# VH-VL binders against p81238, part 1

Scores and structures below are computed, not measured.

Target 1, 112 residues: p81238
Amino acid sequence: GDTSPAQLIAGYEAAAGAPADAERGRALFLSTQTGGKPDTPSCTTCHGADVTRAGQTRTGKEIAPLAPSATPDRFTDSARVEKWLGRNCNSVIGRDCTPGEKADLLAWLAAQ
Structure headers, positions and changes below count from the first letter of each chain, unless a header shows other numbers; Kabat numbers aren't used for antibody chains.
ipSAE, averaged over its two directions, is called F for ESMFold2-Fast, E for ESMFold2 and O for OpenDDE. V2 adds 0.75 times the mean of E and O to 0.25 times the DockQ between the complexes of E and O.
Where letters were taken out, [cut] stands.

## First folded at step 1 (VH-VL)

Design s12 (framework fv_sipavibart)
Fold by ESMFold2-Fast, scan of step 1:
Structure s12 (fold): chain C 112 residues (1-112), chain A 122 residues (1-122), chain B 109 residues (1-109)
Amino acid sequence: as target 1 above (112 residues)
Amino acid sequence: EVQLVESGGGLVQPGRSLRLSCAASGFTFDDYAIHWVRLAPGKGLEWVSSISWNSGSIGYADSVKGRFTISRDNAKNSLYLQMNSLRAEDTALYYCAKDYRGKYYYYGMDVWGQGTTVTVSS
Amino acid sequence: QSVVTQPPSASGSLGQSVTISCTGTSSDIGGYNYVSWYQQHPGKAPKLMIFEVSKRPSGVPDRFSGSKSGNTASLTVSGLQAEDEADYYCSSYGGRNNVFGGGTKLTVL
């Protein structure tokens, strides 16, 4: 791909003006939100709490694991990452994620 | 060196409007998100609104949403709060505060002004 | 009113420790590690004591520590001193907004 997890994280950190924090990313990923769609209250709704395992969409399609340890090419295409973050942040939270939130999410996921 | 100074408070009747200003000095204003926070008599601190460095992200407390508008002018190092349809419950000391280390408004507030008093009463 | 809750008062003796709790939901305190704590003395603006749950700004003594478990954040003041008597507020990012707790008046006995 055109990027790497480290490059994406660095770019979001620059935009946020602060270092990424994997613990914040974990907390956000596992959180239950009320501002988005009622049927997707958490990132875990589709991906599960264990990101080394396959998830499933509401339409029944299997989602490959988010963890790079299980899916080595994860977070190596910048356009796909932005599309994924845009869709999931708006569905779960009800708005676009901030650059800091994007940095935090990727810092945690990339370490899995 | 680093300071924020609020102005524009006063006595106002219910249903009217006020515009608060916050003047920043001693730091690069457009590197930081800025917040409005109020302290009502006999109550505690209440977050009112926040604005990111470029005005691209804005949040409001549910109690003021639809009535208050936050804005900033980076060329003038100034923050504003337009307060419409004022209620007795809006009576408070209004602080502006700089976000600690971010262009976005979630890290906490390290620099505060002394506040400007808004009294909404007949 | 704030959606996160603090006890309205807390007290401790000189030299001892006191802990102040701040309880929210999985949509604020439990969902994010953006919890901050503020100290406010009468007539003064608030002072940032803790940010990002447990981190201290320069100049804040290590007697002040923060932590979080589930939906509850805690501020612990160890080696309690007379000047620690003040109002303490927690604040949390909630995704779409920020929220303050109702405040805790700390009395040093």
Scores: ipSAE 0.005, ipTM 0.572, lowest interface PAE 13.6, mean pLDDT 85

Design z01 (framework fv_reozalimab_arm2)
Fold by ESMFold2-Fast, scan of step 1:
Structure z01 (fold): chain C 112 residues (1-112), chain A 120 residues (1-120), chain B 110 residues (1-110)
Amino acid sequence: as target 1 above (112 residues)
Amino acid sequence: QVQLVQSGAEVKKPGSSVKVSCKASGGTFSSYAISWVRQAPGQGLEWMGGIIPIFGTANYAQKFQGRVTITADKSTSTAYMELSSLRSEDTAVYYCARGRYSSGSYFDYWGQGTTVTVSS
Amino acid sequence: QSVLTQPPSASGTPGQRVTISCSGSSSNIGSNTVNWYQQLPGTAPKLLIYSNNQRPSGVPDRFSGSKSGTSASLAISGLQSEDEADYYCAAWDDSLSGYVFGGGIKLTVL
C-alpha cells in the first residue's frame, strides 16, 4: 500500500473542511437509497450489514470482508479506494459521494 | 431446515438436451444464489454456473457458454439447469448447491445429485 | 486440468495431524477467499470451511483452514476413520469470472 486508512480519512476531511464522523458513516452504509440502481439500494446489498463477513457481487463473486480486522490490508491502496467509492456511491446513491461522505464511510469501516 | 431436492436420473442420447430441477425449501429462495456443479465418474467437481434470483441474472463457466441455461422460478422456489447438445463426456452427477448471499460465494447446502447418462 | 492444484492423495493414522495443500494464482486464491468441501464416498459434497478459516455449525474444531499468498491449507488434527474422504479447495477466479475447484485429494486413514 501507498497510503493508510488514517491518511485517506485525513485527505477527505481536508477536502470536506470538516472532521469525519464514524456514526454518520455507519448510518450511510446501512441506509436504503432510491436515487441509484434499483437492485443495489444499500451498501449492504453486496457487503452485508456485518462488514467482518464476506459479501457477494452481482455475478456471484465473493467480496472479501471490508473490516480491516478480517482483511488487514484494507484501505491501504488509494486508487483502489477511489474506484470502490466511485463505483458503489454511483450504484447505491446515484451520484459521487462527497468528500465528507467518503471521510465518514472510511472512519466507520476502518474501525471495524 | 434448508433442503434442496433434485429431479430423478435421466438417460439421454447424444445431441439431445436435459433439464434438471432443484426445489428449495426451508429458507427465503430469492435471498440466496443457486449454482450447478457436476462430477463425472471418478473425477472432481466442476462448476457450471449459477443464478442469483435477487439480481435476476445467471453467470456461466466459460466451458459451458452456449450450451447451459440456468433459470429460477421464485413462485415455486425452483432452479433449473438445462444442458444442450449432449455428448458422452457429459455423463456425470449434477448437483445444485446454495450460496449464502451476504456470506460470500460458498455452498452451504447441496442437493442429493442427479445422474445423467449420455449413451446411444 | 483443475485450476487449483492439490496433491492427488494423502494418508494418516488415527490421532495424527494431516495438512492438505491447495495452490492457486493471483487471480483466484491471491485475490479471493478459499472454501473447503468434504465428500464422503457415495454422498454429495459438504461445506467444511468457508472464507479461509470459518467453520459451519456442526464442523468440529479439529478442522481448520488458513491462507497465505496464493496458497491455502486445510489441517485436520486428531484424525479419525470417518475423515476418510475426498477434500476439495475452491475459490472465485477473477480472470475466468467463475468459481473453480481443486482437483481433490483422496485422504485414507490407515
Scores: ipSAE 0.006, ipTM 0.577, lowest interface PAE 13.0, mean pLDDT 85

Design z02 (framework fv_reozalimab_arm2)
Fold by ESMFold2-Fast, scan of step 1:
Structure z02 (fold): chain C 112 residues (1-112), chain A 121 residues (1-121), chain B 110 residues (1-110)
Amino acid sequence: as target 1 above (112 residues)
Amino acid sequence: QVQLVQSGAEVKKPGSSVKVSCKASGGTFSSYAISWVRQAPGQGLEWMGGIIPIFGTANYAQKFQGRVTITADKSTSTAYMELSSLRSEDTAVYYCARDKRYYGSGSFDYWGQGTTVTVSS
Amino acid sequence: QSVLTQPPSASGTPGQRVTISCSGSSSNIGSNYVNWYQQLPGTAPKLLIYRNNQRPSGVPDRFSGSKSGTSASLAISGLQSEDEADYYCAAWDDSLSGPVFGGGIKLTVL
């Protein structure tokens, strides 16, 4: 890949003007949202609450585990991470995630 | 080249604590996890815990919860493992290893030379 | 006991193919990559295989790995005397939230 989880987190922290908080990231990932699509109210809808395990799309297609411990090349391609965050934040929350939210999410996910 | 260099052998009394250091070179310290793995004489490998220096977050094996503390000093690229309330069964070689848990599945791609800790009464 | 199960010993002669097994469960090998470590007498372990079947630079192609279900295997073809060592399998365990090791196998080259 062209990046690393640490490098992406540092970039989002710089854009946010604040340090990442993995606890906020966990809370956001597990939260139920009402502003997005009704059939994807949480990041856990597709990925599960245990991100070391495989998830599945709404149509049943397997999604590789989100955790780097289970999927070693996770968060090593900056374009893929931006597309993932763009589409999933809009699907779950109904808007783009802020740089601070992206930093928080990756801080929690990268430690898994 | 990545290199992990550990502190020297220790001889300790039961009930005391030991603190082993692991100095990383090759510029990868802050972006990868450092794990500690021990090996008692004639026995297998046992993971104790690890730390991701960029977050300051440590994770411990359940067996060692409450007795082990893993810390990191980013300014010196050094990780530490402190084991308290030592017992004779803690006699082992203690290894630090670069843990790609942060980027991978717990693959230990570089290892320190090991530190022998002997707990004798 | 060790979380992953390996036989305690194996032996072979030079030129032989030897296979070392490793058995786990759905929470470790069944869901995650398997890594293999070689430990020569008196030395630190060395990463031999990662991501089930990939070799680090410098590891001869005589070493290969495979995984099926909750089991994994390390194969050593063209066995050489310098291969005499302890071999450990390892995998992340989802239920323990950490890596787990096999008990290790002592490989003797006769």
Scores: ipSAE 0.000, ipTM 0.549, lowest interface PAE 16.3, mean pLDDT 84

Design z06 (framework fv_reozalimab_arm2)
Fold by ESMFold2-Fast, scan of step 1:
Structure z06 (fold): chain C 112 residues (1-112), chain A 122 residues (1-122), chain B 110 residues (1-110)
Amino acid sequence: as target 1 above (112 residues)
Amino acid sequence: QVQLVQSGAEVKKPGSSVKVSCKASGGTFSNYAISWVRQAPGQGLEWMGGIIPIFGKANYAQKFQGRVTITADKSTSTAYMELSSLRSEDTAVYYCAREGRYSGYKYYFDYWGQGTTVTVSS
Amino acid sequence: QSVLTQPPSASGTPGQRVTISCSGSSSNIGSNTVNWYQQLPGTAPKLLIYSNNQRPSGVPDRFSGSKSGTSASLAISGLQSEDEADYYCAAWDDSLRGYVFGGGIKLTVL
């Protein structure tokens, strides 16, 4: 890929003006939101709470585990990560994630 | 219909390794995770780990970390479990089991292999 | 010791209703579905109930499952001699990131 998890996190940190916080990322990933689509109230709705396991879309399509320990090339393609964050942040939260939120999410996920 | 067929019984010496196979037929091999569960004589069931063939990496129970290796060959629809540094306490029946799915990420073992007896003795 | 707790044995008479319990914690039964497996002597385990209360094809209606909080139960109505077997509950555990089983219960039909 064109990037690495560390490079993506550093880029989002630079845009946010603050260091990433993996615990904030975990909290956001597990949280229940009301501002987005009612059938996707949390990132866990499709991905599950255990990101080392396969997830599933609304239509039953299998999603590879988010954890790099289970899917080694996770977060190595910058365009794919932006597309993933765009879809999921808008579906779950109802808006684009901030650079700080993106840094936090990736800091937690990349460590899994 | 789905069937899991395991390799035959093994007798091994302490310190050696054993590799058990599990061949799947009927249905799509790559779309389902395969787990390994063992049962020592007169004891209960113990999960060792599993692999999702389409996604690559295996996941292991803490107790077996560093001693078990689970792999899958999609071309032959076969999963493998290799256990190294065998001790007498590893004497058990080893089962493979397929993870079915019900609504989202709710998983269960829908089909089981017949079991492979591994005896560790001198 | 098993992560999920089951009584080691239970018995019943033909025609009775028997309930088998399974106790866990918030990281397993409290946050995930429970599955039940039946193991007849000398055979591999067989799926009996999945996702708390669902029956696979071929399992008779007299077997049912339920879950409440961190506990689950398997009910067998109209107990029959062929129900003599070991019964295991199982669930995913979020903290351990793996499957956990109950210790199993030996059901005897007297």
Scores: ipSAE 0.000, ipTM 0.585, lowest interface PAE 13.4, mean pLDDT 85

Design z07 (framework fv_reozalimab_arm2)
Fold by ESMFold2-Fast, scan of step 1:
Structure z07 (fold): chain C 112 residues (1-112), chain A 123 residues (1-123), chain B 110 residues (1-110)
Amino acid sequence: as target 1 above (112 residues)
Amino acid sequence: QVQLVQSGAEVKKPGSSVKVSCKASGGTFSTYAISWVRQAPGQGLEWMGGIIPMFGTANYAQKFQGRVTITADKSTSTAYMELSSLRSEDTAVYYCARHSRYYYGSGKGMDVWGQGTTVTVSS
Amino acid sequence: QSVLTQPPSASGTPGQRVTISCSGSSSNIGSNYVNWYQQLPGTAPKLLIYRNNQRPSGVPDRFSGSKSGTSASLAISGLQSEDEADYYCAAWDDSLSGWVFGGGIKLTVL
């Protein structure tokens, strides 16, 4: 990696103009959305509610746990994180996440 | 000890584009963010947008959306601001400025400024 | 049009205290830090105050800042001839997702 979770969070906070809020990140991750794809109404659809456990894609492929405690190199590659957020926010929410939403999500996930 | 050095003055025709450069020296390019601010003759300061080079992410003031593009080349420690569809109202001095950390939205402020680039749009 | 409101001009004599006002709204000054910039004729702006009331190294303590609600002030005590300049307030605006500046004030030292 070219970055760290703390550096990514700080960058998104700067773009948002506000501090990250891990509680908002947790709420967003667990929320049910109607604006995106009908078969992925929540981040938990693929990743599960317990992010220390492996998830599964719509096609059945295993997804390594999102929690850094289970996958230590999580959120250390800036291009990979941007690609991941772009795909998942559009699939679940139906639009790109705002910088504030990205900061919130990473603040919660990085602490797991 | 960071310094920002901008490209030289430009004279452009209406409808053309201009690309201004801002080269950083003294320090690691990824440790700060860059904003672009312009000032028309006798007028005040106007923020155009900014970029966080570490992430390649740019944000633009609503007034300039669709006309301005801000980029960064980490290999040369250079930020760029390109303004298209130039009109006479774009005649101004264009400044680049850094924020002391690699973010710009926190209210930290712009502590190092380039010398400015005069862009004149006339026929 | 500037988003933050400043008087267009002010004047003082050497040794006086001058206060420069800046008025905004809840989405900018009300929610975020205020910065002040000094611009001497023919030069780039210089950061004078950040985080409402903090001075960068090299800025004399006769310059001070304050913020109350949606307004901010820059105070210059012991006014000197070299303080003759334009002064701008600035803050991040949450609704615009960008930096906004005051219109600037021309301070004349008589």
Scores: ipSAE 0.000, ipTM 0.553, lowest interface PAE 16.7, mean pLDDT 85

Design z08 (framework fv_reozalimab_arm2)
Fold by ESMFold2-Fast, scan of step 1:
Structure z08 (fold): chain C 112 residues (1-112), chain A 122 residues (1-122), chain B 110 residues (1-110)
Amino acid sequence: as target 1 above (112 residues)
Amino acid sequence: QVQLVQSGAEVKKPGSSVKVSCKASGGTFSSYAISWVRQAPGQGLEWMGGIIPSFGTANYAQKFQGRVTITADKSTSTAYMELSSLRSEDTAVYYCARVPYRSGWYKAFDIWGQGTTVTVSS
Amino acid sequence: QSVLTQPPSASGTPGQRVTISCSGSSSNIGRNTVNWYQQLPGTAPKLLIYSNNQRPSGVPDRFSGSKSGTSASLAISGLQSEDEADYYCAAWDDSLSGHVFGGGIKLTVL
């Protein structure tokens, strides 16, 4: 990859003007949202609450675990991370995630 | 390489307070949090709280909320932990430790100070 | 008492493999990564494993970690006399909003 979890988190922190908070990231990941698509109310809808385990798309296709402990190359491709955040933030929340939200989400996920 | 150097041993009376220092030697601690962990004689490790010096944000374990204050002076690369209303049960070795919050947010304590022994006795 | 549970002691002989267990709950190990610390007699703890199974620079590959559900394990292969120490597991606990540690295990190399 072209980046690392630490570099991505640092970039989002700089854009947010505040340090990442992994607990806020966890809370956001587990939360149920009403502003997005009704069939994807949470990041856990596809990824599950335990990110060391494989997830599943709505059509039944397996999604590799989000946790770097289970998928070592996770969050090492900046374009892939931006695509994932863009798709999931708009699907779940109904808008782009802020830099602070991106920092928080990656801070929690990268530690798993 | 960076080391954490702590202040010397203290002997205190019940009801008093103690302030322990932790200085980064040989570098800076930008992009790091500093935590305080104690160990009573023959017992395990117990987290007290931490601070992110670059942002001034401190967090405390519930057990110590109201009794512990963690601060940092960025100009001297020194963190402080002050514990008030001391009891004999506070007799312990107090460690400072670095958490690299921009290293994938691993929440691991990667560098530890040598420890400061605090004895509370009348 | 410690929030995470470890056996109080373990022993092995040089060259053997020993495994150190750590048991938690859904609010800590079940949702968060596990770190392991080694404490040699009379010294400060040292980071041995972070993020379940990652080694810091300078830690030999004979030390490995794993996590399954609400439990974690530290494995030490090719045990050496210098491995005689206390070992602690640690994780973030969501319900406590803080770091929690195991009670520690005293490993004796016979």
Scores: ipSAE 0.000, ipTM 0.551, lowest interface PAE 14.6, mean pLDDT 84

Design z09 (framework fv_reozalimab_arm2)
Fold by ESMFold2-Fast, scan of step 1:
Structure z09 (fold): chain C 112 residues (1-112), chain A 123 residues (1-123), chain B 110 residues (1-110)
Amino acid sequence: as target 1 above (112 residues)
Amino acid sequence: QVQLVQSGAEVKKPGSSVKVSCKASGGTFSSYAISWVRQAPGQGLEWMGGIIPIFGTANYAQKFQGRVTITADKSTSTAYMELSSLRSEDTAVYYCARGSKYRYGYSTPFDYWGQGTTVTVSS
Amino acid sequence: QSVLTQPPSASGTPGQRVTISCSGSSSNIGSNYVNWYQQLPGTAPKLLIYSNNQRPSGVPDRFSGSKSGTSASLAISGLQSEDEADYYCQSYDSSLSGYVFGGGIKLTVL
């Protein structure tokens, strides 16, 4: 890949003007949202609460674990991460995640 | 440790283009925002735009939209600002500056500055 | 024209306290943090204060910042001759989606 989790987090921090907060990222990932699609109320709907384990898409496709400890090349392709966040934030929250939210999410996920 | 070094002075004719470079050393280039700020003789600072190299997406002040192009080359840790359709009013010192990771919502301080590049537009 | 408003000049004598104002609106200073830059004659600007009131390492504690509503202030206590410079406030403007500067103030130390 063209990047690393640390570089992506730093880039989102620069865009947000604030450092990432892994605790906020964890809280957001686990939260139930009402602004998005009713069948995807949380990031955990597809990924599960244990991100070291495989998840599945709404259509039943297997998703490799999000945790870099289980999938070492996670968050090393900047275009793929942007596409993933764009799609999932709109599905779960009903809008694009802010750069601060993206930084928070990746700070928590990258530590798993 | 962190330094931004800009290309040398330019003298340009009206209607031409100028491309100024800003080479970063020390620290991580790709994850910090690089902004361009100009200062006409005896005038104040004016933000032109910026880029976060890892994403490659630049944003521009409305006044310069369509005339300015900001790019970055991660392999050489160099940011560029190209200004087209030059007029005498574009005579200024052009600075690059790095955004930091200090704690604010959308108000990142510019913690390191290049030395400036003088661009003179005259017939 | 600058988006943030600063007086064009100020003066003081050594040892005096001077305050430099910066006025904006709800879309910039009212919603976002304020940074301050010092520009000595013939040099690039230098970050002096960030996040309304924080000092980078190396900046003397004689410099302090504050923000209230849509306005911000830079205070310089114990004014020194080397403080003679131009001072600029800066913020992000949410309605413009970009950074904005004050017009700058020339501080003369008499």
Scores: ipSAE 0.006, ipTM 0.630, lowest interface PAE 10.0, mean pLDDT 86

Design z10 (framework fv_reozalimab_arm2)
Fold by ESMFold2-Fast, scan of step 1:
Structure z10 (fold): chain C 112 residues (1-112), chain A 123 residues (1-123), chain B 110 residues (1-110)
Amino acid sequence: as target 1 above (112 residues)
Amino acid sequence: QVQLVQSGAEVKKPGSSVKVSCKASGGTFSSYGISWVRQAPGQGLEWMGGIIPIFGTANYAQKFQGRVTITADKSTSTAYMELSSLRSEDTAVYYCARDYRKSGSYYYYMDVWGQGTTVTVSS
Amino acid sequence: QSVLTQPPSASGTPGQRVTISCSGSSSNIGSNTVNWYQQLPGTAPKLLIYSNNQRPSGVPDRFSGSKSGTSASLAISGLQSEDEADYYCAAWDSSLSGRVFGGGIKLTVL
């Protein structure tokens, strides 16, 4: 890929004006949201709470694990990550994630 | 112990640019960030942006996006704020401040401030 | 207008206790820490309180801060003439991705 998890996190941190917080990222990923689509109230709806395991789409299609320990090339394509975050943040939260939220989510996920 | 010393007052024409410097002494410059805050005559404080060392990239308030550039030179322990396309409304005192956080904290606060640089935009 | 709301002025006499309010929203004070800055006439601002209620070295214990919900408060006990200054609250605003200030309050010591 054209980037790395560390490089993406640094970019989002710069835009946020604050360092990433992996614990906040964990909390956001596991949280239940009411502002988005009723069928996807949490990031865990598709990915599960254990991100080292495969997830499923709403239609039952398998999603490879989000954890780099299980999928080593995760978060190495900047355009793909940005498009993925845009779609999923709008589905779960009902709006675009802020740069701080993106930094926090990737800081937690990249450490898995 | 840490001090921030800013460059002297400037008078500029509308449409020009100004570059203000902020030299740190007494501590390890690259360990902490620098923010820029301005204050128009008789008005309140307004954050313009800052550089935090762990990011390597400056962050700017939306109002100044596209007009402000914040840089740092570690070899001289000096931060700079350049503001372009100056208008009379940019007449203000410009402050630099050290962004500091305690170990394990998510949030920065400005603990040491420069003396300020008066920029007047006229005629 | 400033993003955080402070009253424009307050006054007290030496020895009194004065409280300065600061009101925000869920995206700033409700989610993030509050800092307070003191600006004496003709000088640069000075950090007075950080992380809602912490004092930096050199700030007397008669200054204290607190935060509840989307509001914050600065208390000054045993008011002294040298406390005559402008006081600003500040917080990070998650929706703006930037630091925001209150409009400042002019404290007069009568």
Scores: ipSAE 0.000, ipTM 0.552, lowest interface PAE 16.6, mean pLDDT 83

Design z13 (framework fv_reozalimab_arm2)
Fold by ESMFold2-Fast, scan of step 1:
Structure z13 (fold): chain C 112 residues (1-112), chain A 123 residues (1-123), chain B 110 residues (1-110)
Amino acid sequence: as target 1 above (112 residues)
Amino acid sequence: QVQLVQSGAEVKKPGSSVKVSCKASGGTFSSYAISWVRQAPGQGLEWMGGIIPIFGTANYAQKFQGRVTITADKSTSTAYMELSSLRSEDTAVYYCARAGYSRYKYYYGMDVWGQGTTVTVSS
Amino acid sequence: QSVLTQPPSASGTPGQRVTISCSGSSSNIGSNYVNWYQQLPGTAPKLLIYSNDQRPSGVPDRFSGSKSGTSASLAISGLQSEDEADYYCAAWDDRLSGYVFGGGIKLTVL
């Protein structure tokens, strides 16, 4: 890949003007949202609450685990990460995630 | 790490109700589904239903619809299963277990189980 | 009767490979993940395999799962005496909108 989890987190921190907070990231990932699509109220709807396990898309396709401990190349492609965040944030929250939210999410996920 | 601790054994008369509790500790409660599974003596496992707190709704196996009520109290990280109109064939060990979910499906494995609560229904 | 079909019993000797079958339909195994549980006498069930073929932390490599069409199987290689237990397959059923277990199989290590 063209990047690393640490480089992506640093970039989002710079854009946010604040350091990442993994606990906020965990809380956001697990939270229920009402602003997005009714059948995807949380990031856990497709990925599950345990990110070391495989998830499933709306069409029934398996999603590789989000945890780098289970999928070592996770968060090493900047375009793929932006695409993933764009789709998931809009589906779950109903808007783009802020740079601070992106930093928080990746700080928690990268540590898994 | 995370544990599910259930209430103690119960002895009940036919026609009464029983309410079993399941308290989660050492982890997040509301991000997981909590299922209730029973096992009659010498018999197999039977899913009764569960609750997904994020959807605010409980789901019940067809066999138990109308007799079972599953609730959750997020403030105490406790799930409850109440079974009414008890019969002798409801004598079983009742387990709570947590699982990941997708949409309304409880399709990830149940990785943490309570110790079980023995419910005996006899006259 | 159970929605998922398992043989009632199986046996093997130490060191052998044993395969446990689980048969379902398009609404359960055919469309959803299969999980496997091990139950030792007097204990709560333990998750042995999830998402068809994944092992939880702490489960030995000699346990493996697979799924093909509407059927699934659990393989136990290098069978040991402590593997004597009841084994259950399970899956979500779209038609029933519920989680279903197989009838369970008693594995005896001779």
Scores: ipSAE 0.000, ipTM 0.554, lowest interface PAE 15.1, mean pLDDT 84

